VH-VL binders against UPF0111 protein PH0637. Designs and how they scored, part 43

Target 1, 226 residues: UPF0111 protein PH0637, of Pyrococcus horikoshii (o58371)
Amino acid sequence: MIKMQVWKKLFAKSPFKPLIRHAEVVVQTVETLEKALDSWARGDYENMKEYAKKVDDLEDIADKIKSELRDSITSKLLMPVQRTDILEYLHMQDKIADAAEDTAKWLLIKRNLDSIPNDIKDIILKMGKESIKAAKLVYEAIKQLDNVLESGFAEKEIKKEYKIIKQIEEVESKIDGLDSKLMEIVFTSELDWKDGLYILNIARTLSNISDKAKDTAERIRVLMNK
Short names: E, the ipSAE of ESMFold2; O, the ipSAE of OpenDDE; V2, 0.75 times the mean of E and O plus 0.25 times the DockQ between their complexes.

## First folded at step 14 (VH-VL; framework fv_amivantamab_arm2)

Design y4 (from w3 with heavy chain V107I; at its last look DockQ between E and O 0.75; V2 from the best seeds 0.72)
Fold by ESMFold2, look of step 14:
Structure y4 (fold): chain C 226 residues (1-226), chain A 122 residues (1-122), chain B 107 residues (1-107)
Amino acid sequence: as target 1 above (226 residues)
Amino acid sequence: QVQLVQSGAEVKKPGASVKVSCETSGYTFTDYGISWVRQAPGHGLEWMGWISAYNGRTNYAQKLQGRVTMTTDTSTSTAYMELRSLRSDDTAVYYCARTSYLPGDWIRFDYWGQGTLVTVSS
Amino acid sequence: DIQMTQSPSSVSASVGDRVTITCRASQSISSYLAWFQHKPGKAPKLLIYKASTLESGVPSRFSGSGSGTDFTLTISSLQPEDFATYYCQQYNYYPYTFGQGTRLEIK
């Protein structure tokens, strides 16, 4: 109830400000995942486990904020945007944190990475870096959408928004290229099949982060069109 | 300035053990690994294994498995390599080398100790 | 284990010569290859890592190229201090194997 009053006051200022608060937690989630990935690549299972636990905690916080926002929304608070458009955006943005948690869970499965060659570890880290960059761009995109609203949908601010959206699409394309390279290496390497499955599942969860970031960017286009 | 200083030359009999030390300075010891590499007379370099100074994890060359133990002492920033059940073909110069790992790119053997001659003779 | 095969085993050359040494891996190691110079009585010295990146303080007459399975070390204009044994090493897969060495000898 006390949280509902805080959220309702924030919605009264802008339909996008509560989404920005949710996005802040999503960014913290993916930044913590980056630390888990760095520890993973170094073979530091205990540090990786600690960061993976933090990712799980932050994803729980993001999910709780999503639930509180859903309970706080009224149609009166959300002019000029529809309640359903806000909820659809929130759903997609929250899925970014879910995907980050999925990656963290997969990292925990294998304690010893000596059987995994360094070129594969390198590509996974590059995919992680780009996926996290995509999530950070979503945060910038929702902040810029608030600027678009405050300017009365000025063309200058809309152009800035489309530049951010284009950057998200470029990052997603780069991750697709890295994923294709990784698949080729895994299938042409002398890897044990369990290691291959492990690596490809990590890659898939990292790709899901950027996919959800791209989906969220498409929702920004919807919100910008009123 | 990164520096690796090894213990002095040793003469051993077959069946004995040897423990070579590698004292490091000029960097954060626990951020890196230490590899051990040897060169027998008339032969090339042979990677023996490595140890992470961070978590103590080791990986040994298969031919030495069961005869070699690598350890670290973080309080003195020192790595150790012990080779047991010595044979005459273990006569070699033994090197320690810092093994860097940088996420997203490469691993380098960038700094080396001066070498320790171990002679195994009857 | 990844087999690293160097060619030639030995080369005789004069100061000022261009020297090329090759290294072949038994399977792809991407670009995860280093080159070392080793002189008697000294520790090995890292020259090149990641196949083509020159280590800090190494003269520019040294260069490396290649990826996958085939790699080359080139010394463009040999100097008196370059007479040594040269080793390639792969560091993509454990164990991080060395080539057998190439002796660069004074003619």
Scores: ipSAE 0.543, ipTM 0.807, lowest interface PAE 1.8, mean pLDDT 89
Fold by OpenDDE, look of step 14:
Structure y4 (fold): chain C 226 residues (1-226), chain A 122 residues (1-122), chain B 107 residues (1-107)
Amino acid sequence: as target 1 above (226 residues)
Amino acid sequence: QVQLVQSGAEVKKPGASVKVSCETSGYTFTDYGISWVRQAPGHGLEWMGWISAYNGRTNYAQKLQGRVTMTTDTSTSTAYMELRSLRSDDTAVYYCARTSYLPGDWIRFDYWGQGTLVTVSS
Amino acid sequence: DIQMTQSPSSVSASVGDRVTITCRASQSISSYLAWFQHKPGKAPKLLIYKASTLESGVPSRFSGSGSGTDFTLTISSLQPEDFATYYCQQYNYYPYTFGQGTRLEIK
């Protein structure tokens, strides 16, 4: 109940400030995933496992925040933005953390990576870095959206927002390219089906981080056009 | 400067074991691994396996599985390679090499020991 | 295992010559190929890694190219100290494997 009051106070200041708080945890989640991927690539399963657990914990925190925010947004709350729009954005933003969690879960499945060639490992790492970049850009985007609102939708601030959105789209495009390359390598390699599935699912969940980031950016576009 | 210094030449009988040491200096030992490569007379280079000095993880060539053991001593920054059940075809010069296993710099043998001759004869 | 095949097995050349050595992998190894120089009684020396990246301290007359299955080592102008045996090595798959070597001799 105390938490709800805090969120209501934040919403009174800006409809986006609570979303920024949630985005902060989402960024922490993907940053922790980056550490997990680094350990994963180094063959350090124990540290990877620890980071994976932290990713899971952070995702839980993000979920909790999301739930609290949903409960705090009532029809009685006067907001310049429609409740539905805020909730849709929050849902997409939260899915970024979910995708990171899914990735972490897959990392735990295989202890020994000796059967995975280094080119595949490198592509996965690159995908991870770009996906995480997308998540961080979402954080910047929602902060900038708050600036757009505070400025009374000044053209200069709107331009900055669209620039960030474009950057998210570019990162997503890069991920798509890497994903295509990875698929080609996996299906032309001598990997067994288990290793193939393992790698492809890591790639899928990593790619989903950037996909959801892009979706989140689209929600921002909708908010700016209203 | 990075240096790898190996133990001296060995002469062994068939069935015996040999343990070659590789003392390293000039870098953080645990940031890298050590690979072992051998060259039999009249033959090319053959990868034997490697060990991570960070976590002790190893990968051995299949043909040597069960006969080779690689270890590290962090306190002395020294790597060891033990080869058991020696045969005449194990006669070779054995090299240790610093091995990078970081992303982007995968298994790069950038610094090598001077080599250790192991002769297996009746 | 990945088989690495070098060509030629031996080559005779003169100082100043351009020398090219090829290495073929039995399957794609992307760019995870290294070239080594080996002289009798000495430790092997890394020349090129990642197919085309020159190791620090290696003369610029050495260059590497290729990706996938076909790779080349080129010495643009052979120097007296370059006469040695050269090996390619893949490090994409375990076990890591070397080519059979190319002996570069003085003509």
Scores: ipSAE 0.872, ipTM 0.941, lowest interface PAE 0.5, mean pLDDT 94
ESMFold2 (binder alone), look of step 14: mean pLDDT 91; pTM 0.911

Design y5 (from w3 with heavy chain T99D; at its last look DockQ between E and O 0.72; V2 from the best seeds 0.74)
Fold by OpenDDE, look of step 14:
Structure y5 (fold): chain C 226 residues (1-226), chain A 122 residues (1-122), chain B 107 residues (1-107)
Amino acid sequence: as target 1 above (226 residues)
Amino acid sequence: QVQLVQSGAEVKKPGASVKVSCETSGYTFTDYGISWVRQAPGHGLEWMGWISAYNGRTNYAQKLQGRVTMTTDTSTSTAYMELRSLRSDDTAVYYCARDSYLPGDWVRFDYWGQGTLVTVSS
Amino acid sequence: DIQMTQSPSSVSASVGDRVTITCRASQSISSYLAWFQHKPGKAPKLLIYKASTLESGVPSRFSGSGSGTDFTLTISSLQPEDFATYYCQQYNYYPYTFGQGTRLEIK
């Protein structure tokens, strides 16, 4: 009940401030995933496992925050934006953390990576870095959206927001390219089918981080046009 | 400056074991791995195996499985390669080389030891 | 295992000549290929890594190209100190594997 009151106070200031708080945890989640991927690439399963657990814990925190926010947004709350729009945004933003968690889960499946060629590992790392970049940009985007609102939708601030959105789209495009390259390598290589599935699922879940980031950016577009 | 200094030449009988050392300096030992490569007389270079100085993980050439053991001592920044059940065809110059631990654009085998001659004869 | 096949096994050339050595992998190794120079009584020396990146301190007359399965080492103008045996090495897959070597001799 106390937490709900805190969220209501934040909503009174801006409908986006609570979302920014949630986004902070999402960023922490993907940053922790980055550490897991680094350990993964180094063949350090134990540290990777530890980071993976932390990713899971942070995702749980994000989920809790999401739930609290949903409960705090009622029809009685006067907001400058529609409840449905806020919830849709929050849902997409939270899926970024979910995708990170999914990635972490797959990292745990295989202990020895000696059978995975270095070119594949390298692409996975690159995909991870770009995906995390996308998540961080979402955090910047929602912060900037708050600025847009505070400025009374000043043109200069809107332009800044669209620039961030474009950057998210560009990052997503880069990841798509990497994913395509990875698929080609996997299917033309002599990889065992288990290794192939392992790598492809890591790639899929990593790519999903940027996909959801892009979706989140689209929700921001909707909010700005209303 | 990065340096890899190996132990001296060895003469062994068939069936014996040899342990070659590779003392490293000039870089953070645990940031890299060590690969071992040998060259028999009249033959080319042959990769023997790799060890990570970060976590001690190893990968050996299949033909040497069961006979080779690679180890590291982080306190002395030294890598060791032990080859057991020596045969005449193990006669070769053995090299240690710094090897990247991570995939990507990392330089591999950028620094080498001076080599250690191991002669196996009856 | 990845088989690395070098061509030619030996080549005779003169100072100033352009020399090209090829290396073919049994399957794609992307760009994870290195070239080494090896002289008798000395340790091998890294020349090129990542197929085309020149190692620091290596003369610019050395160059590497290729990706996938076919790779080339080129010496644009052979110098007296370049006579040696050259090896390609893939480091995309374990086990790492070398080509059989190319002996570059003075004509």
Scores: ipSAE 0.863, ipTM 0.933, lowest interface PAE 0.5, mean pLDDT 93
Fold by ESMFold2, look of step 14:
Structure y5 (fold): chain C 226 residues (1-226), chain A 122 residues (1-122), chain B 107 residues (1-107)
Amino acid sequence: as target 1 above (226 residues)
Amino acid sequence: QVQLVQSGAEVKKPGASVKVSCETSGYTFTDYGISWVRQAPGHGLEWMGWISAYNGRTNYAQKLQGRVTMTTDTSTSTAYMELRSLRSDDTAVYYCARDSYLPGDWVRFDYWGQGTLVTVSS
Amino acid sequence: DIQMTQSPSSVSASVGDRVTITCRASQSISSYLAWFQHKPGKAPKLLIYKASTLESGVPSRFSGSGSGTDFTLTISSLQPEDFATYYCQQYNYYPYTFGQGTRLEIK
């Protein structure tokens, strides 16, 4: 109850401040995934497992905040932006945490990585770093959207917003290139069938983090419209 | 600064075992692995296997599987390699090497021990 | 296992000569290739890693190139201290494997 009143008070200050609070948990989720990936690359399964469980816990917290925000948005709450646009943004931003959890689940599948060559491990780590960068840029983007609203949609603030959105798109493009390179290596390597499946699914979940970040950025464009 | 110091030369009979030590200094032991490489007289370098000083995981060359054991002692920053059921073709100089990792650019075998001659003769 | 094949097996050259040693992997190792110098009575010395990156403290007359399966080590102006056996080594796949070596002898 007291948490619900906090959410309603934040919505009254700005329709974007509660989304910023949700984004903070999404960033924590993604940063914890980075630690899981680092442990994975070192071959430290036990610490990787610990971080993967923490990713799951943080995703649960993000999902709970999403539900509380949905419950706080009623027909009686007056906001300067449409409720459906806020809820669609929240849905996409929450999917970033979901994708991070999917990555963590795949990391858990294999205990020993010695059959995975170093070039594949390095590409996975690069994809991970870029995907996590994309998610952090989403946090910057929603903070900047709050600045846009507070300024009364000043052109200078809108330009800053589009710059962040462009950075998200550039990171997603980099990940597409890394994914293509990885696919070539997997299909031209003499990897065991199960190792190939494992690696390509990790890559897919990492790509999905950046895809959801890009989708969230597109929702920011919608929220900037009158 | 970084130094790997190996135990002294050994003479063994066929069927015996040998345990070579590699004492490290000048770096954080648990951040790296240790590889073992040998060279028989008149032959090239042969990788024997690797141990992580971080968590003790090993990977042994298949040729030596079942005869080799690699261990670490983090309290003394020392790696060990034991080779059992020695044969005359195990006569070689045995080296330990730091198996280093750098983000984005992996560096392998940047520092080496001085080598330990193991002679197997009847 | 990845087979590493060096060519030539030996080279006889004079001080000041340019020397090229090649190394071929049996399958792609991307750029995960190192070059070592080994002199009698001493430990091997890392010269180059990641195919082309010169190790700190190694003279600039040494250079490496290549990616995939074909790699070269070049010594641009041979010095008396450069006579040694040179090994390439892949570190993309376990087990890590060395080439058979190239002996460099000064004429």
Scores: ipSAE 0.622, ipTM 0.840, lowest interface PAE 1.4, mean pLDDT 89
ESMFold2 (binder alone), look of step 14: mean pLDDT 91; pTM 0.917

Design y6 (from w3 with light chain S31D; at its last look DockQ between E and O 0.88; V2 from the best seeds 0.79)
Fold by OpenDDE, look of step 14:
Structure y6 (fold): chain C 226 residues (1-226), chain A 122 residues (1-122), chain B 107 residues (1-107)
Amino acid sequence: as target 1 above (226 residues)
Amino acid sequence: QVQLVQSGAEVKKPGASVKVSCETSGYTFTDYGISWVRQAPGHGLEWMGWISAYNGRTNYAQKLQGRVTMTTDTSTSTAYMELRSLRSDDTAVYYCARTSYLPGDWVRFDYWGQGTLVTVSS
Amino acid sequence: DIQMTQSPSSVSASVGDRVTITCRASQSISDYLAWFQHKPGKAPKLLIYKASTLESGVPSRFSGSGSGTDFTLTISSLQPEDFATYYCQQYNYYPYTFGQGTRLEIK
């Protein structure tokens, strides 16, 4: 109940401030995933496992925040933005953390990576870096959206927001390219089906981080046009 | 400066074991691995395996599985390679090499020991 | 295992000559290929890594190219100290494997 009151107070100031708080945890989640991927690539399973657990914990926190925010947004709350729009945005933003969690889960299922060639590992790492970059940009985007609102939709601030959105789209495009390259390598290599499945699912879940980031950016576009 | 200094030449009988040391200096030992490569007379270079000085993880060439053991001593920044059940075809110069295994800078044998001659004869 | 095949096995050349050595992998190794120089009684020396990146301290007359399965080491102008045996090495797959070597001799 106390937490709900806190969220309501934040919503009274701005409809986006609570979303920024949620985004902060999402960023922490993907940053922790980055550490997991680094350990993963180094063959440090134990540290990777620890980071993976932290990713899971942070995702749980994000979920809890999301739930609290949903409960705090009532018909009685006066906001300049429609409730449905806020919830849709929050849902997309939260899926970024979910994708990170999914990635972490896949990292845990294989201890020895000696059968995975280094070129594949490198592509996965690159995909991870870019996907995480996209998530961080979402955090910047929602902060900037708050600035747009505070400025009374000043043109200069709107331009800044669109620039961030464009950057998210560019990162997503880059991930798509990496994913295509990885698929080609996996299917032309002599990897067994288990290793192939392992790598492709890591790639899929990593790519999903940037996909959801892009979706989140699209929701921001919708919010700015209303 | 990075240096790898190996132990001296060895003469062994068939069936015996040999343990070659590789003392390193000039860098953080645990940031890298050590690979072992050998060259038999009249033959090319052959990768034997490597060990991570970070976590002790190893990967050995299949043909040497069961006969080779690689270890590290972090306190002395020294790597060891033990080869058991020696045969005449194990006669070779054995090299240790610093091995990078970091993302973006994968396996690079950038610094080598001077080599250790191991002779297996009856 | 990845088979690495070098060509030629030996080559005779003179100082100042352009020398080209090729290495073929049995399957794609992307650009995870290194070139080494080996002189008798000395430790092997890394020349090129990642197919085309020159190791620090290596003369610029050495260059590497290629990706996938076909790779080339080029010495633009051979110097007296370049006479040695050269090896390619893939480090994309375990076990890491070397080519059989190319002996570069004085003509």
Scores: ipSAE 0.875, ipTM 0.942, lowest interface PAE 0.5, mean pLDDT 94
Fold by ESMFold2, look of step 14:
Structure y6 (fold): chain C 226 residues (1-226), chain A 122 residues (1-122), chain B 107 residues (1-107)
Amino acid sequence: as target 1 above (226 residues)
Amino acid sequence: QVQLVQSGAEVKKPGASVKVSCETSGYTFTDYGISWVRQAPGHGLEWMGWISAYNGRTNYAQKLQGRVTMTTDTSTSTAYMELRSLRSDDTAVYYCARTSYLPGDWVRFDYWGQGTLVTVSS
Amino acid sequence: DIQMTQSPSSVSASVGDRVTITCRASQSISDYLAWFQHKPGKAPKLLIYKASTLESGVPSRFSGSGSGTDFTLTISSLQPEDFATYYCQQYNYYPYTFGQGTRLEIK
């Protein structure tokens, strides 16, 4: 189909350009999740629900792109990187969108948030902001990997890549700290057990976004150094 | 400059209703909520409830649930509190206060109306 | 509902004195605690929010501290305009409850 020809044309330019196109949709997915989280925290269920629907739609688009890219990679492609390394990267990057959809599904479960205290809402929003930052850094990282390839693996371009990778790791570490703080608040509070599980599952799905961003950064490191 | 101006004092009989207005100016009305707080003679402050000017969502103190209704009119940047089935122990000064309900700036009652005395007597 | 208990219920003090008012929450409210000053015939005035942050325009002789369940308001050197009733208020859980008040009066 016409989309298969587009992907093959992009692969001809660089093994990383199709991954950049997928990352663009992943960033849109997490940016839409941020809007859902903002609406959620302010108690605007109807806007939150509309943004959650858009997250689901964008995740479906990311999954479709992943499938089309997988189908476009054949043994006849002569690339400077192994097919399996491209597919492993794509798998990890797509999981970022999956985690964002999981978060959106959990937000939909509870209509009225008045039983959720403000300190918990603030921590969840901080985790959301950091998770979106991690996904945006993944987009910058794959773009920079394309620059590394175009430069012939110039040292200065490799150093820029390592800086982005380090930023992803720092964001994931921040989210781990926020998650630990949230867990302590939930388990030491008089919070209803259903509200506690609800909050901790939202936190888990947000942590998964940054975990997959970190995993993606590890795949970039492998692609760049060998 | 942020201002909240309330309607004037009222005298009511038991069983009646009262509706107090709170006209706001000097800020974007829909970015905030309005809390209502009352003080009976010889008593402390009592939070009655809150309304979002953004979407009209409310949260009422449980003891007043079923007797209180809070509304807003965005076209006039005015909040209203109606208390029904008045009793003598509802005699109080009623205040409106600007309330942030947004994450990171929760509930800072930074600007208050001048107060409205409501007296409930036979 | 979160109960907020202030101590003492009243205090008599002289200009220049250091005064400390305490507030205890029935469960943890993190640092989502505000302090208000209320004078007869006036609206309440916000002094401190987030347990320790001074509201704009509030004199630096006012300070707040604490987190979790135990909080304090300190006035380091009383001025004539500080004689009033002081309220703490938690805003972590609905309903946003006030303490019963502490009346600060002239000896």
Scores: ipSAE 0.639, ipTM 0.847, lowest interface PAE 1.2, mean pLDDT 89
ESMFold2 (binder alone), look of step 14: mean pLDDT 91; pTM 0.909

